# VHH binders against 1-(5-phosphoribosyl)-5-[(5-phosphoribosylamino)methylideneamino] imidazole-4-carboxamide isomerase 1 (hisA1): the designs that were tried, part 11

Target 1, 247 residues: 1-(5-phosphoribosyl)-5-[(5-phosphoribosylamino)methylideneamino] imidazole-4-carboxamide isomerase 1 (hisA1), of Ruegeria sp. (q1ght0)
Amino acid sequence: MMIYPTMELLDGRCVTLDKGNLDAPMIWHVDPVETAKGFAEAGAEWMHLTDFNALQGDSSNQDLVEELIRTAGLPIQLGGGIRSREQAEFWIEKGVGRVVIGTMAAYDPAAVAELAKYYPDQVVLAVDVWQGQVMTEGWRKSGAWTPEAFVKAFGNAPFAGILVTDIDSDMSDLDAQLGLISGLAEQAHSPVIASGVVRSKDDISRLKYLPNISGALVGRALFNKTITLEEAMETAQPNPEPVAEFL
Short names: E, the ipSAE of ESMFold2; O, the ipSAE of OpenDDE; V2, 0.75 times the mean of E and O plus 0.25 times the DockQ between their complexes.

## First folded at step 1 (VHH)

Design p06 (framework vhh_brivekimig_d4; at its last look DockQ between E and O 0.06; V2 from the best seeds 0.00; counts 0 for: pae E 13.9 > 2, unsure alone 63.8 < 65, placed apart)
Fold by ESMFold2, look of step 2:
Structure p06 (fold): chain B 247 residues (1-247), chain A 122 residues (1-122)
Amino acid sequence: as target 1 above (247 residues)
Amino acid sequence: EVQLVESGGGVVQPGGSLRLSCAASGFTFSRYAMSWVRQAPGKGPEWVSSISSSGSTILYADSVKGRFTISRDNSKNTLYLQMNSLRPEDTALYYCATQPSYYDEYHKFDVSSQGTLVTVSS
């Protein structure tokens, strides 16, 4: 299972949002570029980068993101504010490893499926779930997709991954979140990456035993030092195939 | 809780202009990027334009570039769409929306929104 160390940017700073609230960000007093280089030095094969300014349509982090792409020393999958083929192609040309596309996919699934076909292994589908529905920029509830129908609408489009986040803050039942992710992994024709479910190394152990989960994002837990990146990656390694010893 | 109320739609001849407004309440408007989305009869929703929280970054769908102008006034909690050189294919129900955040736990789907209808006909 692959671990994606995850960095979230707001106004040029590494942040974690308390319950997703932009009014009270937890600001980590670390340099984003040096932090990303640290992910590479620890042996991570990918990192995930979310640009919260870009998600809001604000390009003020663009120069920093370009610097991260050039200097971090590992491939980046970038999410935030990618709403057109032109924007996706902009970042691909800048050397990002993958673009993460969510809201555009809900509005124009055919265009995103075609983009994945033109750029194989470079497009990640984001499936952001709120109250059992795929989030579409605060769109009307009556127009919302179920997660299962949303993934199915893309058929065999060759996404590099399907990134699944259950962002409902009122759900405290991790088993239900893992059930959602596992169920989507059963249907998907692309690798599934879990987001928002790793709080400790025990959570990595649980994900490891779920079939068809190819990776997990680890963000806040790295910055608050609940787990080291090395420990996360060690915990994620496959166990040997079990052999019955009590028979 | 979160409220987005669109206005300014109407019937206009091809080549005409309309200005849409979106009045926001129930959240800190100046902290969120905003979008216009439209839905023509019998079609799914189509993204039209987005503007960053500060107004510094603006994006348009190819179908509206050069004809539509998005803007915002954070002191009035209001989003705007100036639509010029309107065509019959611009006929749709127009909605405003916030840009979703993966970790914004207070953002809720607004089922009370009606949109504002724009009809371009002759």
Scores: ipSAE 0.000, ipTM 0.192, lowest interface PAE 13.9, mean pLDDT 79
Fold by ESMFold2-Fast, scan of step 1:
Structure p06 (fold): chain B 247 residues (1-247), chain A 122 residues (1-122)
Amino acid sequence: as target 1 above (247 residues)
Amino acid sequence: EVQLVESGGGVVQPGGSLRLSCAASGFTFSRYAMSWVRQAPGKGPEWVSSISSSGSTILYADSVKGRFTISRDNSKNTLYLQMNSLRPEDTALYYCATQPSYYDEYHKFDVSSQGTLVTVSS
């Protein structure tokens, strides 16, 4: 299973949002570019990058994201504010490894499936689930899709991955989150990447035993230092069978 | 408490105009991009238009481009949709919403919105 160290940007800084509030970010006092280089130096094969300003239609991080793409030393999958084919193509042309598409997919699944066919293995489908329903347009019309129906709408389109987030973290336990992710992974033709589940090494250990889970995002736990990236990657590796030698 | 309240809907003949308003409260409106979404009876939601937090970036669905104008007044915490050259197919409940988030665990809004009904018919 691949670990994706995850960086979230707000106003040019690495952040974690306090209870989802853009007005109350936990600001990590680290340089984003040096942090990304640190992920590459630690041996990460990919990183995940979320641009919270771009989610709000604010392009103020654009130069920083372009710098990260050029200098981080590992491929980046980028999410935040990519809601049209033109925006996706802009980032692909800038050299991003993958673009993450969420809300656009709910409104125009055919166009997103076609985008994935045109850019095979460069498009990630984001599936955000709240109380058993796929979220789109914020809280509104969350009941329009079941997670299974949403994924099925894309058929066998060649996504690089399906990024699954159970966003009701206050109410759901790990078993419920793993059940959702496992159920979607069984239905998916593309690799499934888990988001929002890794709090500790134990969560990684439980997740890696699920079939068709190709990776997991790890963000908050890296920045608050509950786990190192090296520990996360080591835990995600298959355990070799120990051998005993007798003298 | 986070709240969005739409108004300005009504009945209008084809070719007519309406201006919708969305009054926001309980959050820092100027920090969030806003969208208009519509839903016709028996159909799923259709995104109509979005405007960035500052108002500098504006996007329209092809079906409304050239006819509708989205705007905002951050000093009044209000989002607007000016609808011109209305067509029968524009008949729908219109909702305002915060910018959609693909990673919604960080952008939770417990927002109740009634929508405002727009009917284009004679």
Scores: ipSAE 0.026, ipTM 0.370, lowest interface PAE 6.7, mean pLDDT 81
Fold by OpenDDE, look of step 2:
Structure p06 (fold): chain B 247 residues (1-247), chain A 122 residues (1-122)
Amino acid sequence: as target 1 above (247 residues)
Amino acid sequence: EVQLVESGGGVVQPGGSLRLSCAASGFTFSRYAMSWVRQAPGKGPEWVSSISSSGSTILYADSVKGRFTISRDNSKNTLYLQMNSLRPEDTALYYCATQPSYYDEYHKFDVSSQGTLVTVSS
């Protein structure tokens, strides 16, 4: 399983949201660029970057994001505020590794599927789930998608991944979260990345055994030093299946 | 032109109540989820609450849960925020949003609003 060290930006600073929503953020007093470089140095293959300003239609972080893309030393999976083909293409042209699409996907699945086809391996579908329904930033349609129906709507679109976040889950109910993610992964035709489920090394260990989970975002746990990136990555490594020595 | 106009802000004492309104125009209001966001002086924007297009789904920030109530009247193209038990930390500029901008060939809008100021002080 791949670990995606995750950085969230608000007003040019690294932050962590308290419960998965844009609630009162905890500010980390670290340099975003240096932190990203640190991820690369640690051996991360990807980093996940969320721009909370962009999520709100504010482009104040744009220069910083561009700098990160240029200088981090690893490809960036960028989320936040990408709600059009043009915006997606903008970032792709700027050298971002992947763009995360959420709201646009709910509004126009066909357009997002097309986008994924034009830019294979560069579009990630974000699936935010609350009480069994897909939640989007835009919520344009009256009526909620089930996660399964939502993913199904895209058919075999060549997404780089599907990022699944359970918004409802009190981190105390890890089993429920894992069940949701695992269930969705069974239906997905693209790699599933688990979001919001890692607080400790133990969580990584649990995720590792879930089928069809290709990766996990790790944010807060890195910043609060609950786990090092190295430890997270090491923990995520598949254990050699005990070869049942058939006597 | 998409317009969101917030009103209802003012100065209140701790424990007081205010009701904010957001009048929407220039788009099909009933098709879009709406949110309240606030920004305190010297702080970044803080999400407060969201309500789905139909009103069937409602979310609150933990900081306001139990005290604030979001609602909407699609017939009036208006979003509301009832704020009870106000605290000094609720002091902020409040503005409504259709969430971030949406991709639509026919409805591209970048919502900018001026907000309404809420001041909670003794």
Scores: ipSAE 0.000, ipTM 0.220, lowest interface PAE 12.3, mean pLDDT 85
ESMFold2 (binder alone), look of step 2: mean pLDDT 78; pTM 0.779

Design p07 (framework vhh_8emy_2)
Fold by ESMFold2-Fast, scan of step 1:
Structure p07 (fold): chain B 247 residues (1-247), chain A 121 residues (1-121)
Amino acid sequence: as target 1 above (247 residues)
Amino acid sequence: QVQLQESGGGLVQPGSSLRLSCAASGFTFSSYAMHWVRQAPGKGPEWVSSISGSGGYTNYATSVKGRFSISRDNPSKTLYLQMNSLRPEDSAVYYCARYGSDEYFKTMDVRGQGTQVTVSS
């Protein structure tokens, strides 16, 4: 399974939000560019980047994101505020590896399916779930989709991945979160990436036993030093299959 | 709802030991990684140590590695920090913390009221 070291930006700084509350960021006093280079140096194959200013229509991080794309030394999948084909194409032309689309896909699934056809393996579908419904607009609005119906609506589109997050599951009910994610992975035609699950090495160990999960985002646990990136990647390595013996 | 309560701080001489405790309530303790964070006057918070939900994995800041040991007792919902060979620079308010995961979770970051550790000579 691939570990995606995850960086979240607010006002040019690496942050983690309490419940997505932009008014109460925990600021990690590190340089974003050096941190991203550190991910590449540790051997990460991809990183995930979320721009919280862009979620609010604020482009103030644009130069920093462009710098990260040029200098990090690994491909980036970028989320946050990408709500039109033009915005998605802007970032693809700037050299981003993948764009993450959520709200646009819920409101205009045909347009997002068409975008994925134009940019095969460069579009990631975000599926953010709250109380059995797909959430939109930074999780502010409950959509008209169940997660199963939403994923099935895109079943044959050539997405690079489907990023699944269960917003309302108590972190203490990890089995329910894993059940949702693995259930969606069984019906998805694209690789499924788990988000919001990894708190520690225990969670990575549990995830790697689930079939059809291709990767996991690890954000806060890296910044609060619960786990190093090297430890996360090592833990995510598949166990060797037992030797088949004909006795 | 979710509460963390630290205890065990105090005034000690350099080279002494202290054991800090954190009593947790309002959540399934064994399902969360737990952390110790300290903050000295006029400085930002500094991460000290972490332990996984199962207790199988621990990590330490380089400044405390070899001197501090983090542990937990899941049945009693208590987190511990054993601090040995204390130095004046270890003086700070020590907080027990639980962090949510990524931006996507509505899991509240929780920190207790803190317990003051003063190491003076």
Scores: ipSAE 0.000, ipTM 0.169, lowest interface PAE 12.6, mean pLDDT 82

Design p08 (framework vhh_8emy_2)
Fold by ESMFold2-Fast, scan of step 1:
Structure p08 (fold): chain B 247 residues (1-247), chain A 120 residues (1-120)
Amino acid sequence: as target 1 above (247 residues)
Amino acid sequence: QVQLQESGGGLVQPGSSLRLSCAASGFTFSNYWMHWVRQAPGKGPEWVSSISSSGSSTNYATSVKGRFSISRDNPSKTLYLQMNSLRPEDSAVYYCAKLEYDSWTPFDYRGQGTQVTVSS
């Protein structure tokens, strides 16, 4: 399984949000560019980047995101505020590895499926779930889609991955989060990437045994130093296949 | 004026390799994604491969993935397609193509093409 060290930006700073609450961010006093270079130096193959200003229609982080793409030393999967083909193409032309599409896919699934065919292996479908519904507009609105119907609607599109976030589960509901993610992974043709699940090494150990889970985002746990990136990547490595004996 | 000139095609046997080239002029080559598109007789155009402006990202049609490699040399304004393990179904006229920077429409500029024929 691949670990995606995850950086979230608000007003040029690295932050962590509780369930998308932009009014009360935890601000980390680190340099975004140095932090991203640190991910590359630790051996990460990809990183995930979310621009919360862009999610609100604010382009103030654009120069910083362009600098991260140019200088981080690893490919970036970028989310936040990408709601048109023109915006997706802008970032692809700037050298981003992947664009993450959520809101646009809920409102215009045909256009997003076509985008994935035009840029195969560069489009990630975001499936943000709250109270059994797919959320849009930066987790602010519930859509008309169930997660299962939404993923099924895109079954033949060549997505790089499907990024699944269960945003209403708390720590005690980990089994419910894993159930949702594994259920979607069984139905999806594209690899599934888990988001919002990893709080410790034990969470990574549980995820790596689920079928069709290709990776996991790790954000808060890296910034609050609950787990190092090296520990996360080591834990995610596959174990030898079991040797079955006739009993 | 935008110009794209393909070369490197030919008649080869199954299992052979060819390297196609596309010489670009009339635009800032290093600012644009470049694409390879092919068209077999009696069929519509089929997208084959794409490469980002810097060369850091590449994509391939499922039918060619693992056999073809796209690359570019920005200083010489040249796009390449290395085709290995060629099959009869790869027979087509191959075009390099450019999309406008902020367009998602079908390929706006393509050259005259180079014929690839894979015959047993």
Scores: ipSAE 0.000, ipTM 0.099, lowest interface PAE 19.6, mean pLDDT 81

Design p09 (framework vhh_7ubx_2)
Fold by ESMFold2-Fast, scan of step 1:
Structure p09 (fold): chain B 247 residues (1-247), chain A 120 residues (1-120)
Amino acid sequence: as target 1 above (247 residues)
Amino acid sequence: QVQLVESGGGLVQPGGSLRLSCAASGFTFSKYGMTWVRQAPGKGPEWIATIYSGGSTMRDDSTKGRFTISRDNAKNTLYLQMTSLKPEDTALYYCATSHYEDLYSRFDSRGPGTQVTVSS
């Protein structure tokens, strides 16, 4: 299972948000470019990057994101504010490894499926789940989609991955989170990447044995020093299967 | 703590009007998109409208001629003005904060709702 070190940007700085509160970010006072290079030097194969200014329609981080793509030394999957084919193609042409599409997929699923076919292995579908329903930024959907029906609607589109987030606030029910992710992974055509689950090494240990889970995002836990990137990657490595003494 | 509390529902006759309110606390309201959703008895939730932090709106085509979403950032309050109400508008109405595509940003997505009943 791959670990995706995750960097979040707000006003040119690495941040972590408490409950998504953009007015009260925790600012880490590290250089984003040097931090990304550190991920590459530690042996990460991919990183995840979220641009919080872009979520608000603010392009002030564009030069920094372009610098990260050019200089980080590993491929980047980029999320935040990509709401059109033109925006997705802009970043692909700038050399981003993957674009993460969430809100656009709810408004125009046909266009997102077509984008994935045109750029195979470069589009990641974001699936945010709350109380058994697929959520989008602003909840702009008539009727209800179950996560299973939503994923199935994209069928055989060649996504690089499906990025699943269980946004339910009861973090003590890890079994329910793993059940959701595992259930979607069994139904998904594309590999599933887990997000919002890893708070400790124990969470990684439980994820790595689920079928069709290709990776997990780790953000807050890296920046607040709950786990190192090397520890996360080591924990995610396959362990030998139990072998019977007399097999 | 992020908290959303809806009010303003009630019993109204067909053709009547109601204004729903959603009081928000625990976050910087002006920075977030806000949404109205309804759920009728025995049916799934239906999106009604979203208003973004910048003030632009998106509305469902079936209701946009009768329903208007607005916000008052000074009062941390979201509104839904409903006119020409029909029996089919009978539902629990609730507000929701936008969920950004950041995989680690979590906050309450929905309030408990306010009941609207349209009958004569």
Scores: ipSAE 0.000, ipTM 0.160, lowest interface PAE 12.6, mean pLDDT 80

Design p10 (framework vhh_7ubx_2)
Fold by ESMFold2-Fast, scan of step 1:
Structure p10 (fold): chain B 247 residues (1-247), chain A 120 residues (1-120)
Amino acid sequence: as target 1 above (247 residues)
Amino acid sequence: QVQLVESGGGLVQPGGSLRLSCAASGFTFSSYWMTWVRQAPGKGPEWIATISSGGSTMRDDSTKGRFTISRDNAKNTLYLQMTSLKPEDTALYYCAKETYFDEGSYFDYRGPGTQVTVSS
């Protein structure tokens, strides 16, 4: 299972939001560029980056995100406010490894499926779940999507991954979160990446035993130093195969 | 304490106009995307329009020619201007504060709504 060190940006700073509360971010007081280089130096193969200003149509982080793409030393999957093919293509042209699409996918699933076919293995489908429903623009037109129905709507489109987040984890224990992610992974044709699950090494240990989970985002736990990136990656490694002692 | 209070609803004849207001308090209004949603009796919620923190709008195709969403950040107020009202527009109209986690968004809070009734 791959660990994705995760950085979230608000007003040029590394932050963590409690369920998207932009009025009260936890600011980590570290340099984003040096932090990303640290992820690469620790041996991470990918990082995840979310631009919270871009979610609100604010491009003030654009130069910083471009600098991260050029200098971090590992490929980046970028999320935050990518709601058109033109925006996705802009970032792909700037050298981003993957673009993460969520809200647009529920609004226009056909366009997002086409985007994934045009840019195979460069588009990540985000599935954000709140109270058992997918929190995307699709709820506005036809009511709430279940996570399973939403993923199935894309058929065999060649996504680089499906990023699953349980937003209201306060209403679900870890077993419920793992059940959701595992259930989606069984039905998905693309790799499934867990988000919002890893709070400690134990969460990584439990997650790695689920079939068809390809990776996990680790954000807050790295910034508050509950776990080091090296510890996370070591914990996520497959267990050694048992040695058969029968002849 | 987050609060959203809608006003401006009422009884109106077909072809009439109404302007709905949503007074926001308890959060930094200018930082959040705001949405108007309606719900007719016995039906699910129907999205009308969203306005970004920067003022960009997204509107449902069936109403976008008749309804206009706007905001006044100095007054912490969201508006919906409705024209050429039809009986089908009869519903409880409520505003909602959108919040975000990862790539999705959800309503952190919604108001109690204001009733709009369009009948002869």
Scores: ipSAE 0.014, ipTM 0.257, lowest interface PAE 7.1, mean pLDDT 82

Design p11 (framework vhh_h_nbbcii10_fgla)
Fold by ESMFold2-Fast, scan of step 1:
Structure p11 (fold): chain B 247 residues (1-247), chain A 127 residues (1-127)
Amino acid sequence: as target 1 above (247 residues)
Amino acid sequence: QVQLVESGGGLVQPGGSLRLSCAASGFTFSYSSSYALGWFRQAPGQGLEAVAAISGSGGSTYYADSVKGRFTISRDNSKNTLYLQMNSLRAEDTAVYYCAAGKSYLEDYSPKEYDYWGQGTLVTVSS
């Protein structure tokens, strides 16, 4: 399973939101560019980047995001405020590895399926779930979609991945989170990436036992030093097989 | 379904105080672009007047000149609840008070910019 070290930006700084609260971000006093280079140096294959200003329609982080794309030394999947084909193509042309699309996909699933066909393996579908419903507009709005119906609406569209975030109010119930993620992974034609699950090494160990989970985002736990990136990647390695098969 | 429910209205004497609450369901008050939230009021025979608003980021607040220094808007994202603390109440503050939610990048505090509305709670300032 691939570990995606996750960086979240607000006003040019690395932050973590306590329960999603933009009014009280935890500010990490580190340089974003040097932090991203550190992810690459530790051996990460990909990183995830969310731009909270862009999610609010504020482009003030644009130069920093472009710098991260040029200098981090690993491919980036970028989320936050990408709500048109033109915005997606802008970032693809700037060299981003993948664009993460959520709100646009709920509003116009046909357009996003078509985008994935034009840019195979470069579009990630975001599925944010709260109380059995897909959330849009930065988790502000409950939609008409169930997660299962939403994923199914895209058929065989060639997404690089489906990023599932369970924002259910019972965040301590790991079994419920794993049930949602594994259920969607069984239905999906694209690999599923888990978000919001990893708090410790034990969470990584439980995720890797689920079929069809290709990766997990790790953010807060890296910044607050609960787990190192190297420990996370080592924990995500496949278990050795007890019996060797010879072909 | 998105729903806003006001509470805390009632009869109060001039110079008194009230705290209004607005409980939200069907969406959360947080994550990357929380709702811009506001309080509006409608006096008998008048249109909706903006009273106070707080941005999605919580970084900016708005108050009508008539209430500035007397009213305080706040939000508790953990309880999914918006508040309006009303101090030094005057007879002219008598109105039905509504809470409303709009997009987080909203800077225009007019009623047309808000997508969701509560049913209202009556505040009467009188003897």
Scores: ipSAE 0.000, ipTM 0.194, lowest interface PAE 15.8, mean pLDDT 82

Design p12 (framework vhh_h_nbbcii10_fgla)
Fold by ESMFold2-Fast, scan of step 1:
Structure p12 (fold): chain B 247 residues (1-247), chain A 126 residues (1-126)
Amino acid sequence: as target 1 above (247 residues)
Amino acid sequence: QVQLVESGGGLVQPGGSLRLSCAASGFTFSKTSTYALGWFRQAPGQGLEAVAAISWSGGSTYYADSVKGRFTISRDNSKNTLYLQMNSLRAEDTAVYYCAADRTYEYDSFNPYEYWGQGTLVTVSS
């Protein structure tokens, strides 16, 4: 399984949110560019980047995101406020590896499926779940979709991945999160990436044994030093020794 | 109602060992939103300093340079207890030791913890 070190930006700073609450960010006092270069130096193959200003229609992070794309030294999967084909194409042309689409997909699934066909393996579908429903608009509005119906609506569209976040259980109930993600991965035609699951090495160990999980985002746990990126990547690799069979 | 209660402090000679315990109530170490548990100390005439921290799973640990190789932090989920094993104690380790717990730990801060114990005194002298 691939570990995606995750950076979230608000007003030019690295932050984390409790259950997606943009009004109460935890601000990390680190330089975003230096941090991203650190991810590359540690051996990460991809990073995930979310622009919370862009979620609010604010382009003030655009120069910083462009700098990260140019200088980080690894490909970036970018989310936040991408709500049109023109916006997605803008970032793809700037050299981003993948664009993450959430709100647009709930409002116009046909357009997003077409986007994935036009840019195969460069579009990630975001599925943010709260109380059994797909959320939109920066986690502040519930959608009309169940997660299962939402994923099925896209059929065989060639997404690079499906990014699943259980907002209700965000970092508080691992078993519920794993159940949701595993269930969606079982029916998905694209690789599934888990978000909001990893608090420690134990979470990675449990997640990597679930079928059809291709990767996991690790954000808060890296910034609060509960796990290093090297430890996360090592833990996510197939065991060099098979686990003992207990009868 | 979250409570942390420290125990195990006392008088010990230089080179000796002590094990501090921190019993938690009002939350469970496993299946909690606690991301880090830690030990802090306040020496006479000094500011509060971080000593050691451990993730809720035990997967990651942090130690202050002054205690690396001498102190070991651990947790026992079945007893809902955090431990600090202190070996090769020095006079400079004399301090009130506090355990702390919080869901969120700031990357560059050593006292962001919301829940604190009352402290236990450790005196290292002949």
Scores: ipSAE 0.000, ipTM 0.107, lowest interface PAE 18.9, mean pLDDT 79

Design p13 (framework vhh_nb_b201)
Fold by ESMFold2-Fast, scan of step 1:
Structure p13 (fold): chain B 247 residues (1-247), chain A 119 residues (1-119)
Amino acid sequence: as target 1 above (247 residues)
Amino acid sequence: QVQLQESGGGLVQAGGSLRLSCAASGFTFSRYYMGWYRQAPGKEREFVATISSGGSTYYADSVKGRFTISRDNAKNTVYLQMNSLKPEDTAVYYCAVEDYGFSTKYDYWGQGTQVTVSS
């Protein structure tokens, strides 16, 4: 399973949010560019980047994101505020590895399926789940998809991955999170990437045994030092084969 | 307790303008997205516009270029300036508190204000 070291940006700084609360971000006093280079140097194959200003329609991080794409030394999948084909194509033309699409997919699934066909393996579908429904920015009834129906609606569209986040699961309800993710992975034609699950090495160990889970985002646990990136990647590797020694 | 109070609705002729206000209390207004939604008779409630804590704005395609959302953090008030009104804009307009414009699990709604646009 691939580990995606995850960086979240707010006002040019690396942050983590408790359940998406922009009111009280934890600010990490590290340089974003040097941090991303550190991910590459540690052997990460991909990183995930979320731009919280872009999520809010604020382009103030644009130069920083372009610098990260150019200099980090690994491919980036970028999320936050990409709500049109023109915005997606802007980032693809700037050299981003993948664009992450959420709200646009709920409102115009045909357009996003066509985007994925036009840019195969460069589009990631975001599936944010709250109270059994896929979340959007507007009236929840107008986007009233179950996660299963939403994923199924895209058929065989060639997404690079499906990024699943269970927003409202209790921290102690790991079984419910894993049940949602594994259920979606059984139906998905694209690889599933888990988000919001990895708190410790034990969470990685449980995820790697689920079918069609291709990777997991690891953000907060790296920045607060509960695990190192090297430890996360080592834990995600398949179990070593039994070794027999002969004299 | 979160409280939202809309005002400024009324009857106006096509091509006219109205300015809606939403007075907010019971939370740290400057930290939250504020949005406007509308519901026409027999239709689902639909998104109109949102403004972030930082002042960035998003609009539905149907109102883009005609409506402007703004906020005054000193007055805990969000506004919707509606220009070039059409009969199709007739609806009850609702103010909402949102955590994010993209994905929200916190929805507090006002009582609504009626906007009627005649031909």
Scores: ipSAE 0.000, ipTM 0.132, lowest interface PAE 16.8, mean pLDDT 82

